# Ledger of designs, part 3: VHH binders against Alpha-tocopherol transfer protein-like (Ttpal)

Target 1, 343 residues: Alpha-tocopherol transfer protein-like (Ttpal), of Mus musculus (Mouse) (q9d3d0)
Amino acid sequence: MSEESDSLRTSPSVASLSENELPLPPPDPPGYVCSLTEDLVTKAREELQEKPEWRLRDVQALRDMVRKEYPYLSTSLDDAFLLRFLRARKFDYDRALQLLVNYHGCRRSWPEVFSNLRPSALKDVLNSGFLTVLPHTDPRGCHVLCIRPDRWIPSNYPITENIRAVYLTLEKLIQSEETQVNGIVILADYKGVSLSKASHFGPFIAKKVIGILQDGFPIRIKAVHIVNEPRIFKGIFAIIKPFLKEKIANRFFLHGSDLNSLHTNLPRNILPKEYGGTAGELDTASWNAVLLASEEDFVKEFCQPMPACDNLLGQPLLPEGLISDAQCDDSMRAMKSQLYSCY

## First folded at step 12 (VHH; from r1 with E102D)

Design s4
Fold by OpenDDE, fold request of step 14:
Structure s4 (fold): chain B 343 residues (1-343), chain A 121 residues (1-121)
Amino acid sequence: as target 1 above (343 residues)
Amino acid sequence: QVQLQESGGGLVQPGGSLRLSCAASGFTFSSYAMSWVRQAPGEGREWVSVISWSGGSTYYVDSVKGRFTIARDNVKNTLYLLMDSLKSDDTAVYYCAKGYDDETYYGFDYWGQGTQVTVSS
């Protein structure tokens, strides 16, 4: 009686693949919470046509337009982000959409400015004192961006670094809903700006910068105050004026060396001593610290590899109607000849 | 021709009140932001207040906040400045100033002749 030892082949226990709990989708980003004061809500209603009761509907409308018309646009669709563009275009959906498209188009079209755009990469510009934001807002609620072109040394870094620093500053400012509603004021001090330095700001760069500020960035520029402008500035302004929309052109105020003229617009209590104010010395370090503290935010926004799909929008979203480069050469030759005759 | 005519200035005691008026003509008053600017003796001009074209938005220099009220009557083409709790430091010539457009609260293209406000004991 041969005991056939039935070797019970222990079937390998199928290791229950633990259902990898798909990480719960990150909680829906907390819904948009408006941080505006009642006064700013009122202001937004009056100036921007923003209706609190329709705000989210309007944002959704813009979102739907983006999805429909630009499904391959790699953009944030967050309420707070889209709201910047709506506010900048007074809740005109078409204009807001166009601004959003241009916003991304500008970034793609100028890689020298927008590549690796982060505060740590701009330390030389920040340390130069080329720009700062004043510690106090204007009585109208606007932050004052102070620019000092004389602080730039061309041998240290190219003019594009200045543009980068301005852009980064604007990006930081526009994060505030208050700034989205109030807008900003620019104070530019041209004291000590040499002809050589001014020559670096050619019409091409000017056109690009103006294009960004007018049609490629969601910010309201309420005024541009120019102080200590040299005589040559009239020539510079004549060059840039054709690129300015009338509304923005009318917001340029030339004060020369007369600080009283500036004080008719900006009160002394918000201005530094350098501009006849009582707000202390011009401080650049505080704003530099603010920018540097925001390094991670900018890295996330500007240093992430653009998804490969963005190469398909190879059509220069530059509006076709910008005049062919050809005719500007002759007028500039004529102006160069007149400038040489006065020296 | 654009005309701005200020009135209502005078001598007032500290703590008193005064109402300035500016009659506007020669332009569409309701399409422009309007401002008050003052000039104290021996000082430069100082912006005081601005009002939007509709009157819905008003802004003030800090020194007058809570004391001054800017208003407008677009039917009467008149700008007002109600000044309460007047101080000696409010002594100045007050000018009515026209803005460039409906939303630009900076810069002025036309000025009135001004009206004298004197705050003295």
Scores: ipSAE 0.808, ipTM 0.912, lowest interface PAE 0.6, mean pLDDT 88
Fold by ESMFold2, fold request of step 14:
Structure s4 (fold): chain B 343 residues (1-343), chain A 121 residues (1-121)
Amino acid sequence: as target 1 above (343 residues)
Amino acid sequence: QVQLQESGGGLVQPGGSLRLSCAASGFTFSSYAMSWVRQAPGEGREWVSVISWSGGSTYYVDSVKGRFTIARDNVKNTLYLLMDSLKSDDTAVYYCAKGYDDETYYGFDYWGQGTQVTVSS
């Protein structure tokens, strides 16, 4: 009375068969070629539930869900783009879909940060040295994003420019499949941060930034190292801690002025002299050059005009960031009805 | 109560080999990444190596890569460090350290007492 599928012939245990006796997996489609090393494939399998033989099938499943549940969402459907969301949510389709929807929703809801997000628009922040990515990865495979709030002079540019530079950098970093699997490490140097400067990063901005990082951006943060924090930092951290998921909150490591504490976690040979390391002077120019060389890619992905349906019946939508949710819903419903009448 | 007890340290000549062990109890050993951290005389602590919960992923600081091998036995709840081609610079107290969760390889919430390794003629 039990009907048996044909599962006994399709997948013998890999441990019981040598690799020489099994056929190679089929080639990936031309639009995506996996660049992960064998060690990273193992890590992705164990930590992210990523199975190489099902990778593109899982991507197709997510693509189909987007087309079915969000047919008017303006998003890339490329294999490499969708794969980031699957990896960030351990190949849980529903959670990956929600992350993708949130990713676009967050960008639409905060035009001060996400409008015209391109390297050339951020030269003041890049020249200030507020942030960089250290030239050496940690031996555990993570890039180290270094943030230096004392380099920011509030009268020169608003705090939203710093936030824009962070998300610009994160967008560049997640293009790397190694980063999608390994995640990143943040090193934040709070030397000289006053209460006045900290007030620009109030609870509303903090909630938005943290919420996007946790629920609207496909990145994995493995550690946040805080150095040179002032006495008020524990109070600042207590204000932001309720917005953090438990896993992320447990990854904040406060070292104070004790660089030996930092060095227990991060080897000195990947750290610049400014943080007691042996990797030379802190270099902000190299990362700035990487971002600026990517200008056209950012323009193509994030700075394009509205789609052609914006001009249906000669009534274009309002400029970026001015369309209300209610009016946008009515406009999309009306356009969809008109499009159906054409079919 | 988490307990980590290192053993296997001693005096070894340059070029020699040594095997460190760390017996773990008081937590689900197989759910956490585990690390070796060392402290040379007069210096701070330095992360040396980490192994994932399953043993499937291992990482090493550059100065020991190719010479040291981290391993674990999740049945015996034991962490190992196999040290080959030892150098005088490897002289340190070696600590077994527990990570905070199964995914991050950064940060340590529990430490053993340490075991002394001395590399000298």
Scores: ipSAE 0.725, ipTM 0.899, lowest interface PAE 1.3, mean pLDDT 83
Fold by OpenDDE, look of step 13:
Structure s4 (fold): chain B 343 residues (1-343), chain A 121 residues (1-121)
Amino acid sequence: as target 1 above (343 residues)
Amino acid sequence: QVQLQESGGGLVQPGGSLRLSCAASGFTFSSYAMSWVRQAPGEGREWVSVISWSGGSTYYVDSVKGRFTIARDNVKNTLYLLMDSLKSDDTAVYYCAKGYDDETYYGFDYWGQGTQVTVSS
């Protein structure tokens, strides 16, 4: 009587695969909260055609256009981000969309400027005193970006580093809704700028920079004040002027050595002593600190691997004015010859 | 031809008030920002105030804030500067100045002849 020991094969309990709770989609970014004062809201209404009651609708409209027309554009779709472009184009949807496309296009087209764009990578430029933002806004609410090309030493770093520093500064400034509405003023001091240094600002670089500022960046430039410009600057400006839209060209003010001319536009109390003001000495350290403190924000924005946009954007994302390499060579060769004949 | 004609200047005691006017002609007044600029004796020109094309936005130099009010009447093509609590330091020739466009508050393409404001005891 062989007791067949029925070995009860304990069926392995199927471990219920805990449904991996799909990580809850990140909470919807906190809804856009307007930080503008009533006066700035009024200004935005008058100058930008911004209507508070339609603001979010307009942002949504731009968002929908981006999704529809450029579904592969790796861009933020946040309200605050899209609003920069709407404000920069006075709530014209098509122009805002084009600006957004150009904004990203410019970044892709100029890797020497836009690769690893962060404050810590630009310490040499920042420490040179090439640029700063004045501590006080002008009475019209504009930040004054001060640029001193004489502080650039070509042997230390290429001119592209200056462009990078300007771009980072502009990116920082446009984070403020106030700046989006008010715009900025540029004060460029050409004191001590040699012809050799000026020659590094070739037509090609100038065209690219102008292209970015006009059609590739969501900022309002309200004025460009030039001081201590050499006589040759008029010639240079004449070369650059054809690349400027009339509206921007009319916002260039050449003051020469006449600081009173500058003071007719910018009050002395916001200007440093270097420009005949009473706001103390020109400080570059404070703005450098602001930029460096924003390192993480810039790393997140600029150091993320751009998804390989597959070549499907066959349309030159560069504004048409940036692509025509061919015809500018002849006119500039002719002007170079004239500039050399006057010396 | 663009014309700007200032009026309303004069002699006033400290603490007094004046109203300056600038009659504009020869351009679409309502399409441009308008400014007041002053020049004290022996000094350079100083920007005082600007008003947007619509009149909705006004800006002032700090020294006149709370005392001066810029206004405009686009129907009458007239710019105004109401000056209250006048000080000796406000003594200057006051110029009406035309802006380049509707939204740019910098630079001037046309100037008036100016009107003298003298604040003296």
Scores: ipSAE 0.826, ipTM 0.921, lowest interface PAE 0.6, mean pLDDT 87
Fold by ESMFold2, fold request of step 14:
Structure s4 (fold): chain B 343 residues (1-343), chain A 121 residues (1-121)
Amino acid sequence: as target 1 above (343 residues)
Amino acid sequence: QVQLQESGGGLVQPGGSLRLSCAASGFTFSSYAMSWVRQAPGEGREWVSVISWSGGSTYYVDSVKGRFTIARDNVKNTLYLLMDSLKSDDTAVYYCAKGYDDETYYGFDYWGQGTQVTVSS
């Protein structure tokens, strides 16, 4: 029953290895360099089925499936990009592939939201304070996305601008490997939401937004905290609930005006004073600055127009059909940025 | 059905130590993240710590980080909180709490009755 550790008390000494013993050519740089800390690697293994020793094999498997099953899909095949989809689907290849296909399909199907998606196009929303990301993560590692519909005045800009700002923020957040592993938390302040304002988020728009978040975007939402919900919130929630998967619906936590209920889940030291916290006044400027500083990255990745057929060779060409899933649709490598807006 | 029973609280002097236990039954303990939550006198409840199903990931509210250690024994279906360097601010009722689903560290669907910890000279 007792077990003793083996001891190698007389193992031979090994002299220092010489750097000159057999020089090798420098290896090619790896395509992906993981930035996760040891703790996050452990979390990814346990929660996402991400095995560091197999990570690049799994990425290659997804890449091969895209090339075989969707050879005309215009998408990045970079390791870091594909890894987002594997992480969002716990390294299930089929589900990750479907998410990738849906991600691009959703962007094509809703140009009012996804065309010209860059920070400078959304300054009215950013300045309104409709949404922000709190400056500190929760100790469990999630960023807290704070949404405040009361700050939206419908006559100033349409609801689609709010939706654009949400997806702009999510695109920035998923660039972080930490966020890919941890997911995010949403804090939604429903103070001042009337039936008239709520009607702008009707069943058609709710179905599209929720469907994209659940099945067309590579992010994991760990909790949605609702505060200050009005008496009509049951009606508002009833409109969106049929579109929620049961697991996601169970991650909605309704606190009313009881901030102690909110604080049970979210520590006060990451919350602003507006929500009973000790992290100072709600800060919308810092996140706006993060987004605006990323303008060029957004333009480069998401706002490249498809090359015009007439302009590819400097001579007119016949137009191609619009139903093609040519590789150039969503992964553009040629542009005249001074002449085009975001896709 | 689901039952959580805390024990191990008591009176301790500042700088002292305590070990809290939570016996779990009525669910597959090893499939869920588990948390400790506390309620100081006259205050609301505050999440203190969470441990993943395997014990491989642990998180703490800043005020206890470095002083408290969460642990679990999946064979005995027991959650622990090892409290060291206790101070008067730690005086509270401590609750064992079960997570809401198998993938999140947020939300608590079942609670124990709590165990009192009092730090006073």
Scores: ipSAE 0.713, ipTM 0.892, lowest interface PAE 1.3, mean pLDDT 82

## First folded at step 13 (VHH; from s4 with F108Y)

Design t1
Fold by OpenDDE, fold request of step 14:
Structure t1 (fold): chain B 343 residues (1-343), chain A 121 residues (1-121)
Amino acid sequence: as target 1 above (343 residues)
Amino acid sequence: QVQLQESGGGLVQPGGSLRLSCAASGFTFSSYAMSWVRQAPGEGREWVSVISWSGGSTYYVDSVKGRFTIARDNVKNTLYLLMDSLKSDDTAVYYCAKGYDDETYYGYDYWGQGTQVTVSS
């Protein structure tokens, strides 16, 4: 009678996979805290119709509009972010919404400019000295963006890299609430710009850039000062002027080689020696360092794979007036013919 | 026709005070930013101060901060510059200038004839 010892195979106790505590949703982003001084609050009230007591309500209104009208728009809905657009459109909800839509539309429509937009990718442009922001704001609180097209060498990188650098700089500047309220001033120096170089700034690129600045970016341009403009600049400006809204067109100031004309608008104490100022030498390194130090912020914002917005936004969100390539070709052909007849 | 007429300039000792006035006509004064610009002997024109259309915002060049006050009376269509603690370096022709709009504090479409301010011992 062979007692078959029934070896009870003890089934291994299924270790209860501890329910991995789903990481607590990141704490609600800290509520919006206004950093504006009393003077800037007053200015914002007067110029932007911003009322501190209604600020968050207004932001919520825009948020609700975005959710209702553009539920698939991959955009930040943070208070601080939406407030940029409200301020840029003087708290007109419809215009702010349109600007927000255009902001994202522009980024999608120009991948060459907006893809992988980060400071480290633009080192050649930054090192060229093509652009900088002056270390001091003007007395009106505006940062001065200095642009020097002569510093661009076409053989080194395409003109789109300059546009990328400008956009990167504007994105950095608009992070400040002060800049959102005060706006910026542009100082463009055309000293040494050859005809060949200027020809790269064709009407098409100019139209795109102007379109972005006017209707696709939440910034207030208070003035554009142009210095050392060559004679050809008048022709270029004549081409660009039809694309400018009247308000912006009236904010272009041509100074030629007369720096005193510039000083009538911008005090010498904020200007570098190159422009007859007393603020030292023109420094590009400091701003470059600021941008490079912000690398992680830009990577988070611009290097994340844009969710494949499905093809449903097949209608070019660019206003019809920006896409009509056809009429610009005829005027350019006519101008090319006139420019060649003068040589 | 747009007209700007400065007055109130003169000879003053260092540490003295002056009040400049600019009478404006021929446009809606209350719709434009207004500025003071000065020109020292042998120098170019220099921005001094700007005031918003409402008078709610004022800005100054650093050299005059705390000493000069820009003001406006929109009922009287008059721009003012109160100048206290005057220095020799403030010696200049002072011009009243009209801005292009209500919120742009850059550029000028009309100028006054200027008023001479001389600060001398």
Scores: ipSAE 0.858, ipTM 0.944, lowest interface PAE 0.5, mean pLDDT 88
Fold by ESMFold2, look of step 13:
Structure t1 (fold): chain B 343 residues (1-343), chain A 121 residues (1-121)
Amino acid sequence: as target 1 above (343 residues)
Amino acid sequence: QVQLQESGGGLVQPGGSLRLSCAASGFTFSSYAMSWVRQAPGEGREWVSVISWSGGSTYYVDSVKGRFTIARDNVKNTLYLLMDSLKSDDTAVYYCAKGYDDETYYGYDYWGQGTQVTVSS
């Protein structure tokens, strides 16, 4: 593969300038410090086209694109926040911008899932044991998100609460720069899933969830390991598969009840006893505690009132056709049109 | 057609060293992550190590970290596993395994026939 796949493909070139001809770059802003180890810097460079010497420039380029092309989009423009989207799209500015726009559009278009998204709002799901993150990362650097649909009792809460808990967990995981670079692995245990329970994950829900994960969330999913899947799983997967990009579809590994097949991919020492590992009993309480300790962060990031079109007060130049009190409605319709892939 | 051919296995004493090779053909070798996976007698297959498409990133299961080194030669289309400080627990058939793409280090779409490594006095 070519070294020409550099992140500079969409940026103005500055390669002709000497260090004396350019002002020194400003220091990193207070509160942002790159926490990547040397090995992770190397991995980010190789896998994501992240060049530490250009990181701030690339973030600024994305920020400028947001300000120019989506002036009414209410979003954080902080370095750390924007960097997530660059990493998720291998520092391709156009794809990172589209991902950022989709991220917000998905949240606005599905308030049943994304409204009031904080750990304390989801204690029933967290206490059910439907999901957890295993306490050990895989040696390849990925956290393992463990999903257990048999722990869900549909009469206790709707499937959308499980989906909320997944996205809550993903939001916590992507705060880590290590996870932004490494991605995650999903371990889904389908033991005991009934036909009635499986019917709740139909084509409309599947399209929304998969669309958000592929095109509206800044995370890299490296593998999905399915264990204990029932005979009906072929039908479940057939419903899901049309919504998967082919590359992602090839990352689903079906192990059945054969734990040796699972262990070929995931070492026993990071797996709990329930999956034939040596890491003790499955522990959901520790991850729940991590989420609950982050309550204030989630409230700050995700539970504030959505602002009205705040750029109108500054009276800036607006896109053609956005001149009246209807401006916010037109901008919202444009965002929804660009985000139809989340539906 | 994808082909992976391991070689370099054998009998070695504890504390010894061995170098495994895997000759690859039938695909663009430099476009994929490559792994070593081993199978001890009576056990399932265990992932041992993976190397990124360029060789810039390497990962190891904890039991071999610091003792084994994975390497690749993208000109010769060959994957290597340099094994030092061998233990009896390292006795296994070692497989060369091709990844599905350049981005994930999980899953294997093609396997070699394996080469036997026996660590015994």
Scores: ipSAE 0.702, ipTM 0.890, lowest interface PAE 1.4, mean pLDDT 83
Fold by ESMFold2, fold request of step 14:
Order: structure tokens, then C-alpha cells, then sequence
Structure t1 (fold): chain B 343 residues (1-343), chain A 121 residues (1-121)
């Protein structure tokens, strides 16, 4: 039995639509120069579906989709900026667009964390030594972001300041194309963390932070190494795990006090002596200096006033008692509705 | 059901060469990055090298860079480590290791039994 079911336009329907419905892209100044080595171009092609011959066409496609579907969204349309979102979503246009929209929505929906996000606003956190980036990358190309909750004294500043410092650091790291392709590794040292201090990072904060990292920030996290965790950490992790995508949950490695377990993954020559390494004493001052030297870049990129239309998209004040947004996706629904009202 | 079987270890003099093999079965070998990890006597395990699913990307711990070469044959489901200019501190049991997912070069869910490499004179 043969059947002529030709109700669908298969060949060459996509090409024909593109030919007749070519977008009218706005002229952006060319500014992108790829800094990836040949090895990283190969890695990006194989792991992210980044085709160098089509890279700028793919960026233009994303730009056109933003203008068509979110014409009132205030966002950079620079090649380098949009490319981060394509890379974080393996050049899937729809998922990259959703990530870009979520990125802005998350920032508007949580102003306690994201407003005035610049190094000089966070000197207390930076001086505490709560976080740093290790000076040596892993040989596999990842920066190691080191987080040390025992350095945080809750009476000095609230937990949201630590969250601000993490996102400040992530924004700096993602400027590197090598990091966009390779991702980062997190080393979290829970030595000395009391149950009282741990209770500040409860399920609601965890859900919001995790949701932003997974669905609202263009970074690739390749591993999270937990060391010196208290015996109750497995119970805490089990409460947090439902908020993690399965692939991200499988990237959490709990080493306890056994640093040999950590060293199986991270070579000792990139680790400071505090974690059994040979790279010298832990240095928090160098990364702080890198961030502070970038102050004006952060002000220009992230501390500019929003237009009135965009205020409708991300109004930060909600009625008392109302949960404004437990997930980044929920923020995007509110933003999308407000975007149409600016229509 | 995942199985990793190393072979090719032995005794070699400093400056010598050796080729390790790891036969893989029970999973889609060509979909995963694969690693060599070693354990020197009295020490913990140390990552040595990783190769991407296609073989297009390779990485090495600094102490072996320029001396060791990782390779794979996705038709034969076999991982290799060519070790040149061997030093006494390369003496270890060498393990073939499979990662947790297809996007990361960190963490290992399955290990082989290991093959002994001894560099002695």
C-alpha cells in the first residue's frame, strides 16, 4: 500500500520561508573577534554545535527573534553578549532566547540581589574571603570558584550579599570565551559551618538561586566539589536536590574531610595548601583586585537606569506576603505579560 | 554491566615507553569522555588525562603533558594511553574511568580493575 500524504511542506519549506520572510535586522556595529584557540573551536563545534562559519548568522537569528518576540525588552544586542546565550544552550535558538529573557527577568524580579551589582558595593563580602577564584585554571580549562561559608558572619551582612558576590563573580568569568565553552568548577568548603549558619540557606533561597543558575544565567557548571561538609549535609542536599536538574545533581561530589577524594578530580598543583595542594597559600586578594579594577565595566553594563517601559516588565515591589517569583520561569511569565502591556 | 578492562602495563626502565589499552563494554562508548586516572603506592588517585567522545579534545595533568598521549578507537570501543619518556614517579596503577554524563570531564561512575606500570632502575 502506497499513500500520497503530502499535506506538509517538507522540501524546501524552511528555505522558502526564510527566502520570503527575511528579517530586517537592525545594523549593529561589528565588534566580535573570536578569541578561541583552534582546539576550543573544535570543542565548541562538537559539544555546543557552534559552527564557526555560521556563528554570526546564528547570532543574527537570535537578535531578530528578540526584536520580533520581545520588542520592548531592554537588552544588549552585541554579538559577544548574545553568543553567551547561544553557547549556554548549544545553539538552540528557542532555548537561547528563553535564557536571555529569563536572565533579564530574574535580575528585575530580585533587586535585593541584582540591583547595583558592582564590586564596590560588595567590599564587606570581598574582604571577608567568602569567595575567590583560584589563580590557576584546571588543565581542562575551567576556572575554580572557591566558596567558603565559614568566612561569613551573619550579623555583619545578610546571606543575599553572598549571593550577590557569587553572581558578580560569574558575570566576570563569563566574559571569557574560554569559560563560555569550558564552563566552571565550584569548590565549596563547608568547614566550620554551624547548623545555625546553614539554616540561612533554606529551601526558598536555594530554589531561587538554583532556578536562576539553571534557567536564567548563561554559564556552564561542570562540577561542584563539596569538602569538609558537616554530617548533616547529605540531608540538606537531599532537600535541595529536587530543585536541581538531574544532570546538575550528578555533578555534586561530596568529599568530606578526605582530600584524596578531591584530588582524584582536581590536580594538587592548582589547589592551595588549605586543600592539600602545592599552589601555595589560598589567595583571595588577587581576585578581589581583578573585580575592583572592573568597577566601571560593571557600572556601565549592570547599573544603568531602566526605561519606564522596562519598569513595567520587572516591577520589583510586590504586595506584602505575596510570593513574587519562586522560579525564574515564573518571572518570565510576568515579564512577558508586562511586555505586551507596553505594546 | 558497564565494564572497563585495562591491559598493557609492565616493568620499564626510566625513559622507556609503554602503551595502555582499556576495552569498554556495556554502554555507548562513543558518547562519553573517557579518562585515565592513576594511583601511586601509598597515595590517592590522580587524574592523568581525558579525551572527548570524538577524540577531538584531549587534556593532561601538567606532570605528563608532552610525554603521554591519550587516544580512542570508537569502532573497537577501546581507550589508549601512550606513555613516553617515563619517569620513576609515573609508577602507579593506571585505571580507565567513565564519566557521569556526556558534558563534563569531572567525576567518575565506573572504573576498571587497573593495570600496574612500574618504572624502575
Amino acid sequence: as target 1 above (343 residues)
Amino acid sequence: QVQLQESGGGLVQPGGSLRLSCAASGFTFSSYAMSWVRQAPGEGREWVSVISWSGGSTYYVDSVKGRFTIARDNVKNTLYLLMDSLKSDDTAVYYCAKGYDDETYYGYDYWGQGTQVTVSS
Scores: ipSAE 0.717, ipTM 0.893, lowest interface PAE 1.3, mean pLDDT 83
Fold by OpenDDE, look of step 13:
Structure t1 (fold): chain B 343 residues (1-343), chain A 121 residues (1-121)
Amino acid sequence: as target 1 above (343 residues)
Amino acid sequence: QVQLQESGGGLVQPGGSLRLSCAASGFTFSSYAMSWVRQAPGEGREWVSVISWSGGSTYYVDSVKGRFTIARDNVKNTLYLLMDSLKSDDTAVYYCAKGYDDETYYGYDYWGQGTQVTVSS
């Protein structure tokens, strides 16, 4: 009587796969908190058509448009980010959307400028003193971006590095809501700029830069003051002027060597000694430090692999005025010939 | 034709007050920012103040802050500068200047003839 020991095969307890708690969606970004003073709110209402009571509604409207029309656009949809575009286009939704699209389009179309765009990569430009932001705002609340093309040495780095430095500076400035409302002033000093250096600013680069500033970046340029411009600058400006919208063209002020002309617009107390001001010497180190301190922010924004937007955006995201390579060649050849005949 | 006519200048003692006026004609006054610019003897022109087209925003050079008030009457097409606590350093020809547009507080396309302000004991 062989007792068949029924070996009860204990069925392995199916380890209940713990439902992997899907990581809670990151907490909703803290709701937009306006940092504007009452005066700036008033200014925003008057100049930008910004109504505090409708601000978030307007942002949501733009967000919905982005989602609907450009669902594959890899862009921030944060309130603060979208608000930059609304402010830059006086809360015109369509224009704001177009600006946003162009903003990203410009970044994609110019990899030499926008690839690895971070302050640490631009140390040579920053150290050259090519650009700085003055320590004091204009009485109208505008930061003054000072540009000195003579500080650029073509043998050290290409002209695109200057553009990169300007772009980074603008990105830093636009982080402030105050700057979004007030805009900026550009002070360009052409003292010592040789024809050779000026020649690097070919019409193609100029057109691209102008395109970005006019239609590809959410900033208000309130004035462009040019000082110490050589006589040839008038010719250069005449070439550039057709690419400028009338509104921007009217905001160019040529002062020549007459600093008093500049002082009719900008008070001496915010200007450095180099421009007849009383605000001390022109300091580039302070702004360089600000940019370098923001390295991590720029790395997050510009060094993230842009998702391969599949080629489905077959429509040139560049404003129509940037794409027509062909017709600009003939007019510029004619102008080059005229410029050489005057020497 | 655009015309800007300043008035209200004169001789005043230190600590005194003056009210400058600029009568504007020949353009839509309410569509432009307006500025006051002054020129002291032997000096260049200096920006003093600007007012937005609506009058909602005003800006001043630091030397006049708290003492000067820029105002406008768009119905009367008149720009004003109220000057209180006048100092000797405020002695200048004061010019009314028209801005290029409603948003731009820089640059001027038209100027008045100016009005003399003299602050002397």
Scores: ipSAE 0.867, ipTM 0.944, lowest interface PAE 0.5, mean pLDDT 88

